# Designs tried in a protein design chat: VH-VL binders against Toll/interleukin-1 receptor-like protein (TIR). Part 44

Target 1, 165 residues: Toll/interleukin-1 receptor-like protein (TIR), of Arabidopsis thaliana (Mouse-ear cress) (q9ssn3)
Amino acid sequence: TKYDVFLSFRGHDTRHNFISFLYKELVRRSIRTFKDDKELENGQRFSPELKSPIEVSRFAVVVVSENYAASSWCLDELVTIMDFEKKGSITVMPIFYGVEPNHVRWQTGVLAEQFKKHASREDPEKVLKWRQALTNFAQLSGDCSGDDDSKLVDKIANEISNKKT
Key: E = the ipSAE of ESMFold2; O = the ipSAE of OpenDDE; V2 = 0.75 times the mean of E and O plus 0.25 times the DockQ between their complexes.

## First folded at step 23 (VH-VL; framework fv_fasinumab)

Design a6 (from y3 with light chain N31R R56K; at its last look DockQ between E and O 0.83; V2 from the best seeds 0.00; counts 0 for: pae E 3.3 > 2)
Fold by ESMFold2, look of step 23:
Structure a6 (fold): chain C 165 residues (1-165), chain A 118 residues (1-118), chain B 107 residues (1-107)
Amino acid sequence: as target 1 above (165 residues)
Amino acid sequence: QVQLVQSGAEVKKPGASVKVSCKVSGYKLTYLMIHWVRQAPGKGLEWMGGFDPERGKTIYAQKFQGRVTMTEDTSTDTAYMELTSLRSEDTAVYYCATHWGDWPFDYWGQGTLVTVSS
Amino acid sequence: DIQMTQSPSSLSASAGDRVTITCRASQGIRRYLAWYQQKPGKAPKRLIYDASSLYKGVPSRFSGSGSGTEFTLTISSLQPEDLASYYCQQYRSYPYTFGQGTKVEIK
């Protein structure tokens, strides 16, 4: 496969903190990691090309943070990831960063506000697919953030290394 | 689009039970939070119970606790509400409804009239 | 439990009139207030969410306002098809509770 890990995240929340640490550690361990193309987060790039990197990755590490579901690109990406997970083509590793898994599952709390905006601005069918992907994602076993991001980074990297072999 | 279609009207005697069905189409039941609301003739809307995502389980209004059971069959995308020990004051239209997280009820079934009389 | 009280219980108004219905919560519910329209023999129909946001397809003559404990539904120019009962509902916390309703008649 071309990548061991596809790293899905909301740049606004995590690019300059948790994701930076996670990406560096994965690279340090020689884990072939696709990190979203930075140009795709400047508001001009559509997500069709991200489907190709997802298809050739063994794992998707998906970091759902406070504003992940505010991004239509993140949600479109998640739909694609969960489609491949359902087919058994990729293993999804959920990371709940500063959010409660139950709030992701049912789109409550801050996700409720984000989906009120989506419902006013997007095709209803697209919004339903986004909700479905989040609910399915939150049903998977995953990790939650705590007080120590370094320990979480190490845990994720260890899990990938163990499963990769 | 999400649609909720309920079972037909029923006439019951006091002390009997009723089970109202609510079939989901245009979406899968497993992704919805189903609630039941009733309305006696000439009266307002009364919440009976439904899935509470914060508690992770179905909760029932106190006045119906012990008489109402709400179940789901995901293989047929059908939700059920069963009310036992019927009384004449249970005569009402019973609605199934769904909401998204921290939202009001966006989708309603057409209602099922249950008449309880001697 | 959060109790919802509507005023008036019923009203009659002429076509073209401005109609205002009020709803009071027993404790603060921020903006988590919905309005429904229910025509005789029909299920309730969503009108307004988050106190003031119209659902798609709802005529612009309907509007909502308020926050905290005091809320209003306004029909700027009452039409014959607006004959219905109107309900407020809080969704800040379970159990979600309804006002007792306001019956609107055209005279």
Scores: ipSAE 0.407, ipTM 0.780, lowest interface PAE 3.3, mean pLDDT 88
Fold by OpenDDE, look of step 23:
Structure a6 (fold): chain C 165 residues (1-165), chain A 118 residues (1-118), chain B 107 residues (1-107)
Amino acid sequence: as target 1 above (165 residues)
Amino acid sequence: QVQLVQSGAEVKKPGASVKVSCKVSGYKLTYLMIHWVRQAPGKGLEWMGGFDPERGKTIYAQKFQGRVTMTEDTSTDTAYMELTSLRSEDTAVYYCATHWGDWPFDYWGQGTLVTVSS
Amino acid sequence: DIQMTQSPSSLSASAGDRVTITCRASQGIRRYLAWYQQKPGKAPKRLIYDASSLYKGVPSRFSGSGSGTEFTLTISSLQPEDLASYYCQQYRSYPYTFGQGTKVEIK
């Protein structure tokens, strides 16, 4: 199965609000969108027999919210996305939702505390990979959330629609 | 593994300038926040300056403003600290160090002894 | 600037002794306090961050406590390899500042 869009997001933060609206709009526009439910899949998302949804997606809309970087799952996903981005196989669309891009770039602000926790729990090399992914991610052209999520949804959907062809 | 390797010892006359290098390996310099700390012989540690991600620029200790310049060459993953108008009091071991976000210094160079004498 | 006052400047203790080093900040720095160990001829090595968090690989005999303006580094059972100078550092605001250091000698 091939997808136009892969949605990367922290479920607890945006699943029931921004992501739901974005997904609805993308589907309305017949944009094939993969939306993972990380809570239900519990690491069973990928089968060795199937290609990763990321690998067969044209766009990765990555919504970095307040607790995105608190999730090792999200960070692993981001590393994968950024690896494909580096290969030119996927176009990453950064969405900074309630977080400052610079905080993501340098892992400061709320991310500082999150990474302190990661440092205490995870392999140092893995943590470095996460940092690298976030830094590279934050250097990409992206959008920030504002006062109107509907406008952001429309912007993202329009951009994808225009590039889909 | 992140490593910081600094240039060799320097001997300078008063009024001269010194430029110490700090080469980063194991990670890209562009991902790091480099700071410089010096230590006079038998004395404590003194912060000289470093990159502030909030301001997006290098911040210098007031004591060294006007005399110190910290630069980076990302193509060679090397950070530099130049100190001008050297004085005898500038005799010290100079360290480059790096940290992550709101974090203490995790990695240190081996230090560069700069001796200022007539 | 935030001044960090460290005490004592030096101490001598026997192996197995409990050692306490104090650091006082001139103003509140919350928990943005780190402790470093520096052995002769070597660069400092971080021991504790956020006042009381121990870095991975650091022996459990090291501990930190405090918040606001008063902080303490404790070595529960001094070991010969602990011979070094110890420094506190605040990273609450620029300029970063260090304590004067404490030289720990082993009897």
Scores: ipSAE 0.537, ipTM 0.826, lowest interface PAE 1.1, mean pLDDT 92
ESMFold2 (binder alone), look of step 23: mean pLDDT 90; pTM 0.921

Design a7 (from y3 with light chain R56K Y91W; at its last look DockQ between E and O 0.83; V2 from the best seeds 0.00; counts 0 for: pae E 5.2 > 2)
Fold by OpenDDE, look of step 23:
Structure a7 (fold): chain C 165 residues (1-165), chain A 118 residues (1-118), chain B 107 residues (1-107)
Amino acid sequence: as target 1 above (165 residues)
Amino acid sequence: QVQLVQSGAEVKKPGASVKVSCKVSGYKLTYLMIHWVRQAPGKGLEWMGGFDPERGKTIYAQKFQGRVTMTEDTSTDTAYMELTSLRSEDTAVYYCATHWGDWPFDYWGQGTLVTVSS
Amino acid sequence: DIQMTQSPSSLSASAGDRVTITCRASQGIRNYLAWYQQKPGKAPKRLIYDASSLYKGVPSRFSGSGSGTEFTLTISSLQPEDLASYYCQQWRSYPYTFGQGTKVEIK
């Protein structure tokens, strides 16, 4: 595989804090990590002649933060990730960052409002796919953010290091 | 497209039990929260119970507690509502419906008429 | 329990008329209020959620307003196909409760 880790995250939420620390640690450990710059959404993310970074990644670290599900981009990415996960081509590592896993699973809490907005704007079938992806995602073994992001970063990095070998 | 298909009409004697099924298609039952609502002939809608994601369990209306049981078979994508000790006032059309937490009822079954008569 | 009082119980209006249905909650439910349309022999159909948000696909002649304890459903221009019973419903707390319904007839 081209990448060891694909990072999925809401840039506005975690790009300049948790994700930056996680990425730094992964790189420090020579873990090949793909980090998409979603702030530069000015065109197609992937070239048709190239494989998706997700497709050529061994692990997907998905950091679901408060506004992750508010982004149709993130949700589309999650659907793709979960499709590959279902095929067994990628290992998904759920990180619930400031959100309750059950809220993600059932799209309640902050996600309820987000999906109300989606329902008003998006195709119902697409919304259902998003819900399905989130529900399946939330059923995977994952980690929750706590009081110390550094410990979570170390935990994730250690898990990846151990599984990479 | 999500579809809820319920079992056929039932005729029961007072004191008997009825179990209505609600088969889900187009989506996995495990992803849905099923609720049950009934409607007596010529009357309004009455909520009976449904799954609460916050509590992680099914909640029943107090009126039906002890008489109603809502279950799910995820292997067949079928939800069930069993009502025991039937009374004449239980005569109604029973609906299964989906709920998404902080969202109104979206998808409804076609309804199942349960008639309780001597 | 939160009681939902709906009025009127029935009304008859002509096509093109403005129709207003009111729902009152026995206690504050914020905007956790939905409106449903039920045609004869059919299951209810959602129209409005969050008191004032129109569900996708619902004609724009339908609108909802209100917050707290007083809510209204308005049909700006009644159409023949609007013949139905309408129900309000709160999901602020269990048990979920419905208004007693309003039967809308077309003259």
Scores: ipSAE 0.354, ipTM 0.781, lowest interface PAE 2.1, mean pLDDT 91
Fold by ESMFold2, look of step 23:
Structure a7 (fold): chain C 165 residues (1-165), chain A 118 residues (1-118), chain B 107 residues (1-107)
Amino acid sequence: as target 1 above (165 residues)
Amino acid sequence: QVQLVQSGAEVKKPGASVKVSCKVSGYKLTYLMIHWVRQAPGKGLEWMGGFDPERGKTIYAQKFQGRVTMTEDTSTDTAYMELTSLRSEDTAVYYCATHWGDWPFDYWGQGTLVTVSS
Amino acid sequence: DIQMTQSPSSLSASAGDRVTITCRASQGIRNYLAWYQQKPGKAPKRLIYDASSLYKGVPSRFSGSGSGTEFTLTISSLQPEDLASYYCQQWRSYPYTFGQGTKVEIK
C-alpha cells in the first residue's frame, strides 16, 4: 500500500490544533500518512485511472468534529471510506472530536441542523447515503476526545503502530 | 424510496393480544428510528411509543405502559408492536413511522386495522 | 404533557379559497411543530417541519407560520385534491402529541 493512514477531517475545526499534532506524531513515527485537507488543496484532482489515496491506504483515521458533516466533501469522502471498509479493504478508526457518538449515529444535535440544509439542497438518494455512512461509522469501535488532546494523539498513534506490527 | 409495509388487518376478542409487523424496504431497519401511532375510527392520531436515540432505548407513552412491547428484527428488517389485554377502545388503525433525531415523522406505513369486538 | 389544540375541527370551503388552520400548544415549543395531511383512507403524509419549512414536493400554496405557542397552516388557493384532514404535531418533547385534526371539505 502507498499509505499506512488516510486522515479524514474538517480543516476548519481541527487544522490548527488536533490534526496538526496527530499528523506530526504519525510522521515522527514513520507512519506514511495522507492528510486530506480539502480547504488547502485548492481543487486538486486525481485522475480516474489512478487509485485514490483511500484505496491505497491501510487505515483511515476519520476525525468527526462538530462541522465535519456540514461539508458535502467530507461526507462524500466518508461514503467512499465506508464502501472500502465494507469490502474489507481498509480499517476505519473513528475519532469523535468534540461530538457525541450517539449524535453522529442518529444525526441529532448539531448534525440535525446540518442535515436539514443538506435535505433542502441535495438529491434525496445522496443524503440517504450520507446518513447511512455516518450511522455505520458511529457503530465502529472508536475513540472520543477528552480533556487532553496529547493523550488522544498518543493513543491513536500507539494503536496504529501496534496494528502495523 | 423508503417504504414501510405493515401486516394485514386483524380481528380480536377483548383480553387477547395482537402483534403488528412493519417491514422496511428500500433501506435497512437499523438506520431508522421506528415509532408507533394509532388512530381510532373517526378520531385523531395518538403516539404510542418508539425508539429514543438519546436514551438508547424504546420509550412508551404512559397510557400503554405495561401492555405494549415494541421490538425489532434487523435480520428481516421488520419492527413489531405487540399490544396485550385488548379492549374495545383499542380498535384503531396502527401505523409505524420513522424520523431522524430532531425531525418529525417522514415515512409512514400504510396502517393495520385492529378490530376488538365481542 | 404538551396539549395541542387545533381550530377549527372542520371547515368547508370552495376551490380557490384561502384556508387557515390554527394550532395552539399548552406551553412553548419554539418552532418544533410539524403539519401532516391525511387523505381519506390513507396514512398521514408529511407537509411542513419547523413550523414553516415545506418538505420537497409539497405545493407552494401551502405555508406555515408561528412560533412559541401559536401556529397556522395556510392554503392560499384551495384545490380539489386538498380534501383531507390536517394535523399539527409538537416534537419538542416526549410524549409527542398531535392536535385533534381539522377536516377540510370542498364544496
Scores: ipSAE 0.164, ipTM 0.719, lowest interface PAE 5.2, mean pLDDT 87
ESMFold2 (binder alone), look of step 23: mean pLDDT 90; pTM 0.921

Design c0 (from y3 with heavy chain Y31S W100S W103S; at its last look DockQ between E and O 0.35; V2 from the best seeds 0.00; counts 0 for: pae E 15.5 > 2, off the site)
Fold by ESMFold2, look of step 23:
Structure c0 (fold): chain C 165 residues (1-165), chain A 118 residues (1-118), chain B 107 residues (1-107)
Amino acid sequence: as target 1 above (165 residues)
Amino acid sequence: QVQLVQSGAEVKKPGASVKVSCKVSGYKLTSLMIHWVRQAPGKGLEWMGGFDPERGKTIYAQKFQGRVTMTEDTSTDTAYMELTSLRSEDTAVYYCATHSGDSPFDYWGQGTLVTVSS
Amino acid sequence: DIQMTQSPSSLSASAGDRVTITCRASQGIRNYLAWYQQKPGKAPKRLIYDASSLYRGVPSRFSGSGSGTEFTLTISSLQPEDLASYYCQQYRSYPYTFGQGTKVEIK
């Protein structure tokens, strides 16, 4: 396995705060981490002949924030992650960051408006796959953000470290 | 709110070293990415180095490689920048600054004047 | 390394004038460009990120535009408190680099 962690997130919501802190801690622990931010190259490119980063990761830490589901890229990625989770080839760690898990599960609250837009512009079968991926994701046991991002970062990193043995 | 408070001004002779401190409040140092930027009198800003999360280590601008060391003391939430073999061209205000991921610098310390004179 | 070239190096303008500062990158940096304001005797202060996005609390007379290699900071109506030096910075890749600065003076 090339990566311990595949990190899925909405860059605009979290790139400049929580994700940076989480990534810093994972790297400090020598946890091989793929940070999937399509706007950041960091000098790395993957050839089409290599397995996808999701396929070669042990864990997927998926940080769902307010605008995660507004991004078709994030939703396509989540569908792929959840397909591998269903096969048992990756362990998904849900993180609900500034968003209510039941709103993610049922696509209500702010997600209702986001999915109205998706439904008006996308193939209905694709939108159904996105909804199902979010519902399945939100049914997994996960962590919610609170008053202390540092404590959440430590908890996530500890859980990964404990499961690597 | 993140706040960065730096140590006071220093006067040094050529060949000496200086260690500037940057105390963080409002967050834990382990949750921030600290970088150092300097500014010679009347001149522009010059990046010196900082933590690179992709490489998992501190990187230094090539100009300072071998003379600069950036360290952290998490028990006191204090970052340090040490510059050795000082020369007159090192006279500058030294700033610590934060960023997250690949974002621009969002919080800056007040600056520390280091004067190198014979 | 990605060189950042600002122009002009200095300017003098009257209150109410429209001021434009240009920043050129030696390589494409997409929109990974920030602008900073530094008032005399103070630390730099963040103004704009991602080429055109204002930080919270930055007056709306400031705006940024551009992508790729050419970027512009505009002050639509210069105010006395805008006397400062202005710097662009790329954050596309390490080493992070700054433009040489533009000193803005009020006549």
Scores: ipSAE 0.005, ipTM 0.480, lowest interface PAE 15.5, mean pLDDT 84
Fold by OpenDDE, look of step 23:
Structure c0 (fold): chain C 165 residues (1-165), chain A 118 residues (1-118), chain B 107 residues (1-107)
Amino acid sequence: as target 1 above (165 residues)
Amino acid sequence: QVQLVQSGAEVKKPGASVKVSCKVSGYKLTSLMIHWVRQAPGKGLEWMGGFDPERGKTIYAQKFQGRVTMTEDTSTDTAYMELTSLRSEDTAVYYCATHSGDSPFDYWGQGTLVTVSS
Amino acid sequence: DIQMTQSPSSLSASAGDRVTITCRASQGIRNYLAWYQQKPGKAPKRLIYDASSLYRGVPSRFSGSGSGTEFTLTISSLQPEDLASYYCQQYRSYPYTFGQGTKVEIK
């Protein structure tokens, strides 16, 4: 595989805090990590000539923050990740960052309002796929943010290191 | 939340050295990418150097090569910037700041005034 | 090195006015451009990243635009608390470089 870890996250929420800390720790441990490039626009993430970074990654660390589900881009990415997870080609590591896993699972709380907006703008079939992905995602064993993000970063990095071996 | 607290103001003679500290709280230093930026009185911002995650090492601005050393003490969660062979032109407020791998500085220290005068 | 040319060096405007600050890069930096606000005696504060993305907590009256070599920071309705110096910064390549700054005064 080309990458050990694929990071999925909402940039506006976590790019400049939790994700940056996690990324550095992974890199420090020589864990090959794919993090989206700011130069990539929606729909331009993957080259038609190359395999998806998700497809060539061993692990997908998906950090669902408050506005993750508000982004159609994030949701599309999650659908893709979960498709590969279903095929057994990638291991998904759920991180619930400042959100309740049950809210993600059932699209309640803040996600309820987000999906109301999606329903008004997107194809119903697409919205359903997003919901299914989130539901399946939230049923996976994962971690929640707590009082100490540094501990969470270490935990994630340790888990990846152990599984990588 | 990340907080950066820098050491106090320094007054140095030309030719001397100064070492500014930046203590991190909220996250472990090992999880943070620290950069340093300075600002001469009444002037703009100048990048001095910082950790590059792609290269896995600290990169220095060429202007300061040979005079600046950026280090970290992970046991105390403190980053340091040492500048040697000080000149009057080095009089400035020095800032430490956190940086994501590919994004600009998001958290800043309060700044440390270093005055170089004979 | 990539040079960042910021203009104007200073401006004075009234509350409620639309303010525009421009930053030009000596070579293409794509969208690796950030804007900072610095109030007197304080450290810089992040405003915009990736040329047009607003950091969380920043008032919506601030906006960024541009790509390649031409960039703009806009304050749609200047407020008294916006009195500060503003800086653009490229982080496309090392060394990172800043614009000269723009001092914004309120009439």
Scores: ipSAE 0.009, ipTM 0.570, lowest interface PAE 9.3, mean pLDDT 91
ESMFold2 (binder alone), look of step 23: mean pLDDT 91; pTM 0.929

